# VH-VL binders against o27280, part 310

Target 1, 266 residues: o27280
Amino acid sequence: MDSMNVPEVLEIKRIVEESESVKTFIFSWDFRREVRPGQFVMVWDFRDEKPMSVSLIDPVRSEIGISIRRVGEFTDRVHGLSEGDLLGIRGPYGRGFELMGRDILLVGGGIGMAPLAALADEATARGMRVDALVAARTADELLFLDRLEAAGVNISTCTDDGSCGFKGFAHERLLTLEENHDMAAVCGPEPMMFQVMRILDERDVPAQLSLERYMKCAVGICGQCCLDDTGFRVCAEGPVFWSQELSRVREFGRYRRDPAGRRVPW

## First folded at step 14 (VH-VL)

Design D26 (framework fv_marstacimab)
Fold by ESMFold2-Fast, scan of step 14:
Structure D26 (fold): chain C 266 residues (1-266), chain A 118 residues (1-118), chain B 112 residues (1-112)
Amino acid sequence: as target 1 above (266 residues)
Amino acid sequence: EVQLLESGGGLVQPGGSLRLSCAASGFTFRDYAMSWVRQAPGKGLEWVSAISGRGGSTYYADSVKGRFTISRDNSKNTLYLQMNSLRAEDTAVYYCARKSNYGSFDYWGQGTMVTVSS
Amino acid sequence: QSVLTQPPSVSGAPGQRVTISCTGSSSNIGWGYDVHWYQQLPGTAPKLLIYYNTNRPSGVPDRFSGSKSGTSASLAITGLQAEDEADYYCQSFDSSLSGSKVFGGGTKLTVL
């Protein structure tokens, strides 16, 4: 019940440089403690603790991977670590993605591709046809393309600047793709996810969306992961939600909360 | 040329059952979500049911939930609507419609009339 | 009643401009869901007239146009012709109805 709330100190087995700003840290993992795509762990550098999505789940090699983007002091320190160094890992937390049907569309923006890469592995292992729309600001920020290709995923790319694939935003690219999916999974910046969700709702494609911005409540801090109209706690009821659940939240895609809990536009 | 042709309509008693079919041609059927939309005589359009391209997801209007079942056979390019426990208020022309990638109903069949009467 | 409100009827003379409104709420058009328009000529099936708020399918003349703002959408018909006499329906998606596709009640256009 509570044993997963105690951090386990694990040795960094391998580090993969995904881009200039993203690294995947790989640890040996005992799969008697189940972990599923869409779940996250708390990563502790012995000073601060931050939630990170699990991006690799490999029971054959007995490994998990955690992909971390460099965005502040904590992530800068973790990026300075080397193979053989130690990190505290607590979890997994949250509900993972649910798979249904014969085919799935993945729509990922930036680091949002991390949980979707793990999901792609599970979907292909189940015999599903997987299409991925991978979005970023520039070609250098597109993540996991080689891994997705190796898994047999059909890949479409888009970049804001047009440096790779379609020039434009994920939702603009999605409009040019043929409808052909029993479900979708979406993870990325909230405004992108909102636009993608609307299109998928209108196409009768059930979608699951992962809300990474509210994962601090994994330690039981009430309010930091609650959505405006629903009272959902992302760490307990998410981070993965069906689009049906999110389409009734007035705040989703329009507003965020500042540190004081005040509603501010994106 | 995209064509949708409905069949299976007719007169049925209250409490009875009918199965509607929609034969699709002129496009790759499995790549499109499909819907049934109905129109009571002299009234407006009402969405009834939808099914994803591969058939793994189905949706129903509250008025038909539990009574109607949408299905498809992609090997035969055919959409179905199994209608059970029919009521007088189910009397309508039933249209088969294709869902575009923009979320619109871009092609419609000519409709098949279902009359529920004693 | 329908969650998307249209006037029951509008009328105009040949060559004139008419507009047909489609009024929704915060759970549909106001949420950001797209609006599509259908034309139904007497005795025929509906035909897609405008999709994704402002776009015309191939074969639809440019005198038909769509717009969307706030919780509402509008269909504009310029240079009105006798053959435009038909019923017009807006359609969107509503999150409060368990994620249902919703149609407006329809507007009968009479060309005088």
Scores: ipSAE 0.606, ipTM 0.834, lowest interface PAE 2.2, mean pLDDT 87

Design D27 (framework fv_marstacimab)
Fold by ESMFold2-Fast, scan of step 14:
Structure D27 (fold): chain C 266 residues (1-266), chain A 118 residues (1-118), chain B 112 residues (1-112)
Amino acid sequence: as target 1 above (266 residues)
Amino acid sequence: EVQLLESGGGLVQPGGSLRLSCAASGFTFRDYAMSWVRQAPGKGLEWVSAISGRGGSTYYADSVKGRFTISRDNSKNTLYLQMNSLRAEDTAVYYCARKSNYGSFDYWGQGTMVTVSS
Amino acid sequence: QSVLTQPPSVSGAPGQRVTISCTGSSSNIGWGYDVKWYQQLPGTAPKLLIYYNTNRPSGVPDRFSGSKSGTSASLAITGLQAEDEADYYCQSYDSSLSGSKVFGGGTKLTVL
């Protein structure tokens, strides 16, 4: 449970407004602490600490970026900060994405595009062909389209309401994409990831999925993250899991747990 | 018209090797995952192996893992199955099959017969 | 033994309805993986008959229909014809097996 790392106090170098509800906070970073796409850091505002995925990794400029969606008290406070303000950062933690083969499909929903944007940068730098399916409820909630385009990514969009691209859910759009890929990476709402995973399983596309609820467990501070019926903790192996690992998890995509450990439907 | 044509089958003794080929035409080969599915005489269908469109990922049934190797050459539109350490229970018609975006085997070749006889 | 269970045979007269069941478990059909059906005429390769539980490829008559409920699926053939005499296989994916596409044991349909 004990962390061996202490938060470093870092200055917010730049803030990028990604949407009305999402900002990317950019910090100078010493890459002697290597950071990989799919890893997260603990962000400390000197009152509370929360895990956040790394969304920008730029060793040339010696910068990392952390994208944060406004969803509660902590994130509201962080969104109120300005360039020059300080945050505590410790990490990185968790398993990052692995890249294999010559092409990759990224499937992202909402803020789930944040870790996938960092992965897109790495995949394109390695000469892989990158296709991205970017999903959101509405056009205004589609994230990182300009970054993906700048990286040379082939982009498909879908929105639940049809305001941009395909009208429907990510898994429905995926069924209309005929091209196969050597691998996929998926991040977004758990029900979306569950539907996408099953389609990729049946297509013989090995997929890695990033699960937000396992981020705190990867640093050993949560006792509730279990992937089996015996109650054994597997959270240290997260937040990124291969689809074959998740295909055997009864809870994935079906229900979550409340603070008392009770199962509640998605 | 989508066509898949298997070749390379024949009679081999136990412990022997064979290399099967499947020539594909009528579609963009590199965009589709491909599989081998076999059928023993008078028996049902058994999935054997699969390969992703660009060849970066491969899958094997437990019964053949470590003995069979699936590969593809997208420049030649050809799928391969290298079969080593063959056993009598590997005797079957081997079908080349294309995997659709719905995960179905939407097109099949005519099959090539592999007989492993002691 | 097959992970997906089908009756070994079914029979019907021309014009009648026959149904072929495919019984799975919580690790395959019950997990939400979709079901495909293949028709194999004697001496020929299998042909895709139904995909995505209910969808028909071009050229498959509407008298063939698929359904799925819980851990099971069914193929229904109405207006049975002599040329329907064949082996029928269901197919899905099993999450408890590494990368495994699973087939039912097959059902021989005899047109009386």
Scores: ipSAE 0.743, ipTM 0.885, lowest interface PAE 1.4, mean pLDDT 88

Design D28 (framework fv_marstacimab)
Fold by ESMFold2-Fast, scan of step 14:
Structure D28 (fold): chain C 266 residues (1-266), chain A 118 residues (1-118), chain B 112 residues (1-112)
Amino acid sequence: as target 1 above (266 residues)
Amino acid sequence: EVQLLESGGGLVQPGGSLRLSCAASGFTFRDYAMSWVRQAPGKGLEWVSAISGRGGSTYYADSVKGRFTISRDNSKNTLYLQMNSLRAEDTAVYYCARKSNYGSFDYWGQGTMVTVSS
Amino acid sequence: QSVLTQPPSVSGAPGQRVTISCTGSSSNIGWGYDVRWYQQLPGTAPKLLIYYNTNRPSGVPDRFSGSKSGTSASLAITGLQAEDEADYYCQSYDSSLSGSKVFGGGTKLTVL
């Protein structure tokens, strides 16, 4: 199309209800415009625009999927849409995950499993052994388990309340896993990602982490997605970073910034 | 019974090369990251290099980057360190160490002495 | 040279308590990386004594304990025995160095 900064109005082809709070919206996609796991698009409901990670990449069916959790006014409106309704899609943006070695550990928390599900598809298609640690607060918030199983992924679960799998946090479960991996990919709440990153760094497992930040515009027109110290922009250099890049960012996992740029502890 | 046995140490001239081996037994070798840690005579411990369990990822201390290569052969349960362009400051006992899932060096070999001297 | 600082020596009498400090910075212990301690008896390879700040492997007596606060960690040894005479090393990870596991300079413990 014209510019990646111009939204294309697409029809919602199919909606998959992943849980009570999460839906995957599927669109026909022209794969002359490449999409990789870990990249995101800007979703426009003709009022507001929000960044969403791509959770399904299917060149055979010419489809992409975007998984959206219901958390506020924008996502409430989008969840109210039906098959046949229209949304604006702009992108893709950002660098995606890179794959190396023979096996990979995926560590996902809540909706963070969405980009990791797309990565799992690519990794298994490339013949890698894939282990996934899927974390959530409760069993009902664990996402993509059936899809991961169908892809041949070895799944471990953990929930804060113990309603499914290990009782505890992702990093606590990770400490009990006695299997080493050539690489890891991590996506979820920043406090979880920070704890997981530290453990993986100490184990000599190179990790890529998907970091979502405030977005007011696409492709770095606005500085709101800029990280402290490094000057990295999530939409330009991210959202996927190697752990060594993030380990030099003082704010990662310790505090975030509100829309006004003020520090807010986790 | 976890055992790590180093070999291949010796006397080499500056600029020379040497290959160290570490034979592992008593555990599933491919499931553990492995490291080399060295200790100069009368000095402290210095981490040198690490390799993931399947061998797809390697790490090096800045002091050895471009000169040393870590590798492993999981079919033979053996870890290697190829040392090129050796310098006097590389003189040390080189230990093979297994990395636990807690990121700790939980088992160490006896060490093999490398002396770089003319 | 080392980014983790330990006193070069410490001493105590049998039955006494000694502590060995390990002082880091914001790029290692202060970043949140965990601390391990290793014991090296004369003429032997190092042995893991404490992992993940406070945990003991099987076979390590409870008179050895680890702690961590801010940018520093400590190893405490109570009820000193002659066989505790050894070099002790702390070890962590440093984010300012590419993939580096960093060791303290080591502390020689003498049991008087």
Scores: ipSAE 0.509, ipTM 0.779, lowest interface PAE 2.7, mean pLDDT 86

Design D29 (framework fv_marstacimab)
Fold by ESMFold2-Fast, scan of step 14:
Structure D29 (fold): chain C 266 residues (1-266), chain A 118 residues (1-118), chain B 112 residues (1-112)
Amino acid sequence: as target 1 above (266 residues)
Amino acid sequence: EVQLLESGGGLVQPGGSLRLSCAASGFTFRDYAMSWVRQAPGKGLEWVSAISGRGGSTYYADSVKGRFTISRDNSKNTLYLQMNSLRAEDTAVYYCARKSNYGSFDYWGQGTMVTVSS
Amino acid sequence: QSVLTQPPSVSGAPGQRVTISCTGSSSNIGWGYDVYWYQQLPGTAPKLLIYYNTNRPSGVPDRFSGSKSGTSASLAITGLQAEDEADYYCQSYDSSLSGSKVFGGGTKLTVL
């Protein structure tokens, strides 16, 4: 709601290469502007702006980190930047993850591990036991394993091609995990999140899921979102939703909408 | 061998309270979500309440929300159901059931009868 | 209210095939949730018969099979035996309630 909702120009303090396609950009941050795991910022390269999840929240060093996967023109330009270069940052925006109980399962696919890495740090700091299922297409696309290990997280991996850990999809690996949890947090491709949510619902594990496509709704870029619930729903501020909220959205995990509003299967 | 044994049922007047217990053995109790499922005489199965393995999350059927409280003591391998403000329609056999990794109720206790009558 | 619909009763003769339907909606079976089947012999607790739509626990004869299509599921019993006389319940989950376990109304199987 702030009319002075303009980007602050910040210097890139440090860049961490997470993989061939993912970099984390680290900025000094004044924590009088609170930021929580699950929130995102708008990153402005002085031409275009895109929403990016906050992947590092470090009040001790007064730093935040933003992890960006190279997938198009904007992200290619940002990946070409060096330490000392400038980016505009607006935010944070959106609802963050809510923590409850004694232990949490994190299920992340690809870049979806970014907001979950920040959540792992907070959960560990609160004394929770953290188990993470880290999924990717191949071993070289598994993200944040060293950081999660350093935080004391118990890690399971799976890859579609079997190059690291379990061979198969996240939901298939989840069925072989014996541990029960007080809650879960899930972020990754929407079809993966749907399958994982279904299994967690069936196990009586409440889950929060982070949806990239709802990040713009959270900042009012689209004034109203119509969910595919007979036209009577207006989207809630995202990107983080409880499974109970998402389980009533018939389009979740099954189809999306093109620019004309038509249903397109995943 | 997995075993579940319910106790604490009995006769109670409308508005009264009862606490049910379920003693579990033969498995690592804390690794499994647990549920209470009831069955009124001559009627079908109705899920009542569920609790996560470590006890941090609870779920209730709409018919019992605000009246029943599920809890567990993992050090004693025991599941509880505290039932308050009991109604005649709560009359049923109450089963303790274990939730499998595939979401099934894979093991059930023998049940304990709760009768709510004036 | 019953969100999963089963016939109240079915009957068959020894050696025959019977099928018990479980009809749901887009908020449960049609949502993608898995279907489970339980057998309740007279005077006993329910016993898991089919899990994850089609799978049998150890000790359940292969005469029992489950299937799921669209918004519905079915339990098939082949080579019907007198000992199969029982109540059968389907169970799934409903997306309109968080963690809501929903049971069908039950089907009484009578072996003629």
Scores: ipSAE 0.621, ipTM 0.838, lowest interface PAE 1.8, mean pLDDT 87

Design D3 (framework fv_marstacimab)
Fold by ESMFold2-Fast, scan of step 14:
Structure D3 (fold): chain C 266 residues (1-266), chain A 118 residues (1-118), chain B 112 residues (1-112)
Amino acid sequence: as target 1 above (266 residues)
Amino acid sequence: EVQLLESGGGLVQPGGSLRLSCAASGFTFRDYAMSWVRQAPGKGLEWVSAISGRGGSTYYADSVKGRFTISRDNSKNTLYLQMNSLRAEDTAVYYCARKSNYGSFDYWGQGTMVTVSS
Amino acid sequence: QSVLTQPPSVSGAPGQRVTISCTGSSSNIGWGYDVHWYQQLPGTAPKLLIYYNTNRPSGVPDRFSGSKSGTSASLAITGLQAEDEADYYCQSYDSSLQGSKVFGGGTKLTVL
């Protein structure tokens, strides 16, 4: 536990450009410290520390990858780094995805495909059938399509603007999928995850959803520990939750909190 | 044409057991979640149990948990409901139903009557 | 009894409009779960009439329509015909009952 709380300074071994706004940073990793899809690490640039999902887990090459979207000052600085530069990595933290059954569905929106890409690698390596629904606003924001194809994943795409695949939202595309699955894993914007969860619940497909806001709670850093009026404890076992665990969280997919702690609709 | 045909119903004493079967045809059985829905004489519909397409997940109404077991054999296109510790209130017509991608029960069998009486 | 409430009966004359309500709560329809409707003719198995709130399966006349708002849903039948005499059930999902599929108590439609 203590060893996970000390940042290890690691050299950036390789950088993969996933899109104009997303890069995957690859580091050598000692797999005596196990890491599972759905877990995250704290990334330290020697000024600020932020949680990032692990998007590549490769014990054969002894490597992990961390995918980072450019959204602010910290991520802009990290995106400016080159192979050979150093970052601090602390972790892994949080509850990862559980695989069950033989056929799984992945539903990812934007950067939410990052932890699902790692899950796809593990599932296909186990001989599971993997269907992935990859959603984004536009074609250039679709992530990991080449990697998923190389892993043998059956890919469906949808874009809000219709620039690639189905024109519409992830939940609209999901309704046209013909096959049932033993489980699903979902990661993306909360409104998308809420709509997808309802459909999967109604189909009797158990779903696991990854909530970014719970990553800090898993390491004991949390400004918003209780998210609903029923007293559900956010810090319990994030960032990955089964859909049944979210059924009593009134705020999931509906509300967020402003600086005064008041509910604001999405 | 999609067809579902139930069998295995009959008269059983309280505390007894029955196994219901549902033979499916006209669609790729393994791609659909399946459910059992019952209806007591002169009463409304009550969902009993559900199973995912590959059989990896099962669900039960609170009234039957611990007593009923849903299963399927995709090689035979057959759905099963093992009913143990039967009670008088389990008396009903039991329907086999297919779950659509929209979560509706889009096809139903004709039903099989289960009577639990002394 | 039922977590989805329907009136036990409704009646109308041929050619008239009838509406059957389905009232839920924050744990089912109010949570956003979808509503489906089934028609059960005397002595027969239920048949899907409306799915996913507003959609009709092939073969269902456009006289039948569904709607959903807030914690409730409605089935409307226009141009009522003698053949419409049946029991009607709404159905949704309730996660607070451990993911149960829940049915309304049913509504007997009598065509006068």
Scores: ipSAE 0.627, ipTM 0.837, lowest interface PAE 2.0, mean pLDDT 87

Design D30 (framework fv_marstacimab)
Fold by ESMFold2-Fast, scan of step 14:
Structure D30 (fold): chain C 266 residues (1-266), chain A 118 residues (1-118), chain B 112 residues (1-112)
Amino acid sequence: as target 1 above (266 residues)
Amino acid sequence: EVQLLESGGGLVQPGGSLRLSCAASGFTFRDYAMSWVRQAPGKGLEWVSAISGRGGSTYYADSVKGRFTISRDNSKNTLYLQMNSLRAEDTAVYYCARKSNYGSFDYWGQGTMVTVSS
Amino acid sequence: QSVLTQPPSVSGAPGQRVTISCTGSSSNIGWGYDVNWYQQLPGTAPKLLIYYNTNRPSGVPDRFSGSKSGTSASLAITGLQAEDEADYYCQSYDSSLSGSKVFGGGTKLTVL
């Protein structure tokens, strides 16, 4: 566990441009330090450090990938880097996804498809049938479709504006899918995850959900990621939670905390 | 079109066991979660147990947990409920029900009567 | 007791409107879980009447309607007919009960 707390300075081996706003940075990795889908690393650009989900886990090539969306100063700087440049990587951290049963449904929104893409690779390698519902605001924000198809995943798409696949939200598309599954994994905007979770609960599909705001808490750093009376337990156990754990949390999917710690609607 | 037919009910003494079956037809059985719902004579509906479409996940009401086991055989389109350590309170009509993609019980069998009495 | 509360009985005359309430809590309807309604005619199995709060299966007349607000749901029956005499059950999901589907206690509708 100690060795995970010291950043390794790694060379960017390859960069994949996933969209205008998302890049995957690929590094050589020593798999004596295990990495599982759903875990995250701390990425250090020698100024700031941010948690990022692992989106590629490839022991055969000895590589990991980290997908980063451009949203602010840190991510703008990282997006400006080239192959051969260096980043500090610390981790992995957090609780990863558990696989069970014979088939799995993945429901991802935007960059939330990143950890689910890594999970899809592991599930297909285990011989599971994988169905993915990939949701975004527009067609150009749909991520990893070619990678999922190459892995043998059955893909459904959904865009808010109808530019690709079903026109509407992920939970609305989910209601039109009649097949049941042994489990599901969900990652994306919290309001989307809440709607998807309650439908999966009602369908008797156990779901695991990955919460970005708990990544910081999983390494013992707390901010606005703690929730109500469950805050201590929840922040210690993330970022992946079973729906049964989250369905008892009143804030999930309804409210977030602003920088002042005030409850605000999503 | 969709048909669910329960069997295996009967009279049994307290502490005894019964195995209920539900034969399904008219739909792709493996694509649907299935449940058992019971109704005591003159009383309301109580959900008992559920199983996912391919059988990898099972759920139980607290009143039956540890005593009842739900299972399915998708090759035979059949749902089962193994009931052990039966109590007088388990006396009820047991319905087989299909779970829709909306989470409703959209089709029900006719029910099979289980009477637990000395 | 049932975690979803319904009146034990309601009555109305032919052609009238009746409403059946289903009162839950923050762990079920109040959490956001959907409500389904079932009709049980004497001596028969339950039949799905309303699903996902407001939707009707094929064959259910539009005089049956459902709604959900806060911690409660309601079933409205307009143009009441003799054939509507039955028990009516609401059903939702409760997160506090180990992933349980929960039913209301049922309401006996009598057409006078």
Scores: ipSAE 0.742, ipTM 0.895, lowest interface PAE 1.3, mean pLDDT 88

Design D31 (framework fv_marstacimab)
Fold by ESMFold2-Fast, scan of step 14:
Structure D31 (fold): chain C 266 residues (1-266), chain A 118 residues (1-118), chain B 112 residues (1-112)
Amino acid sequence: as target 1 above (266 residues)
Amino acid sequence: EVQLLESGGGLVQPGGSLRLSCAASGFTFRDYAMSWVRQAPGKGLEWVSAISGRGGSTYYADSVKGRFTISRDNSKNTLYLQMNSLRAEDTAVYYCARKSNYGSFDYWGQGTMVTVSS
Amino acid sequence: QSVLTQPPSVSGAPGQRVTISCTGSSSNIGWGYDVQWYQQLPGTAPKLLIYYNTNRPSGVPDRFSGSKSGTSASLAITGLQAEDEADYYCQSYDSSLSGSKVFGGGTKLTVL
């Protein structure tokens, strides 16, 4: 039955321009296949296939959305598509975010706001209070601000260059926020996530973090989901992990692996 | 001015129970994680338990898991520690401490003495 | 056996410099978790002295300084004064299964 992971060809119903480099592609979806914030799909343009986080989950309209940043040949081709064009979608895959407590802090960097936007919708629908710290290099790279505001989210922004909100990095802005939360969810560049995680651990805020580089492990493409410093076989269903799971992983925030498996510093 | 005032300490027999309270004032109580830290006579500091600002997450030292329960009432600005199945080694001054946004214990109460003996 | 190791005692004369070490492991200071320092005067509650490795709360003199490197941290006290006689504790976070706030065993500073 596992061999039935085949792409379904779906029509692009709507395209939302999130920024000059990011678009959200919206498809009709049959919610007999459950989709949770933090899960991803494989997007197939009939030439190449790439994992993409689900950024919109709307069972009332029977729609899902997938947000894609233009970073290479595949994403350039997908960005060239129009409403009515077709894409292959497999999934959803991976472990989604878990919600607990009465309030949540979202900390997102760049395209990492995509899965957090879907989570914000679910958290607000459950009656949770949602605070979002949205971080980017510049104001033009801040994503989903209008959507988060429409959902009733309390938004703080920071940019490296100071073009919007706090001037500085996400973790520096986080230290100036005095409110505590029952939980947090974090998604963005791995060095940012590492710094944010350490602060949240120290503040007694349990955090879940989404790691894009482990999406293939969640769908079973890699043979064994073990990181190089684990003395025990750790096959955790990604891409979402609790901070306590990641705190045992010496790779996290320090180095990555190239296609040959070689360690490369961040 | 931030103030934390512990109460509820006393002498109790092994196997007994005791409930500690910490009355907080001078800050928005619900915005801060709170902890209990204890110190046995003549010994060092030992973290016991922590609770998130809205109370949705709790943490315990291995030495007290299953015996102690931390809770808070944000409407009364009060932190609690329910201590059950007390042992002689639980004898200590118990401090209420506020957790800052930097993860430090930035304010401490004066402590309340718990003595577990027959 | 404390998770963070401090010398049990240090001593110095007025005006001297003393350093108190705090040695951890890869699951706490070595993981990157921050170190706080607390001063406990005889018969009183602990008071925050240094937070976030190097920062001082309002009212703490600049003769107190903190540093962190690798798996260890240190508290330096320059221009030692009689009123510095106290117990000093380092504190960090440990990445155990449940998460944990860990204290060093404490260092008794005697001003001779």
Scores: ipSAE 0.622, ipTM 0.838, lowest interface PAE 2.0, mean pLDDT 87

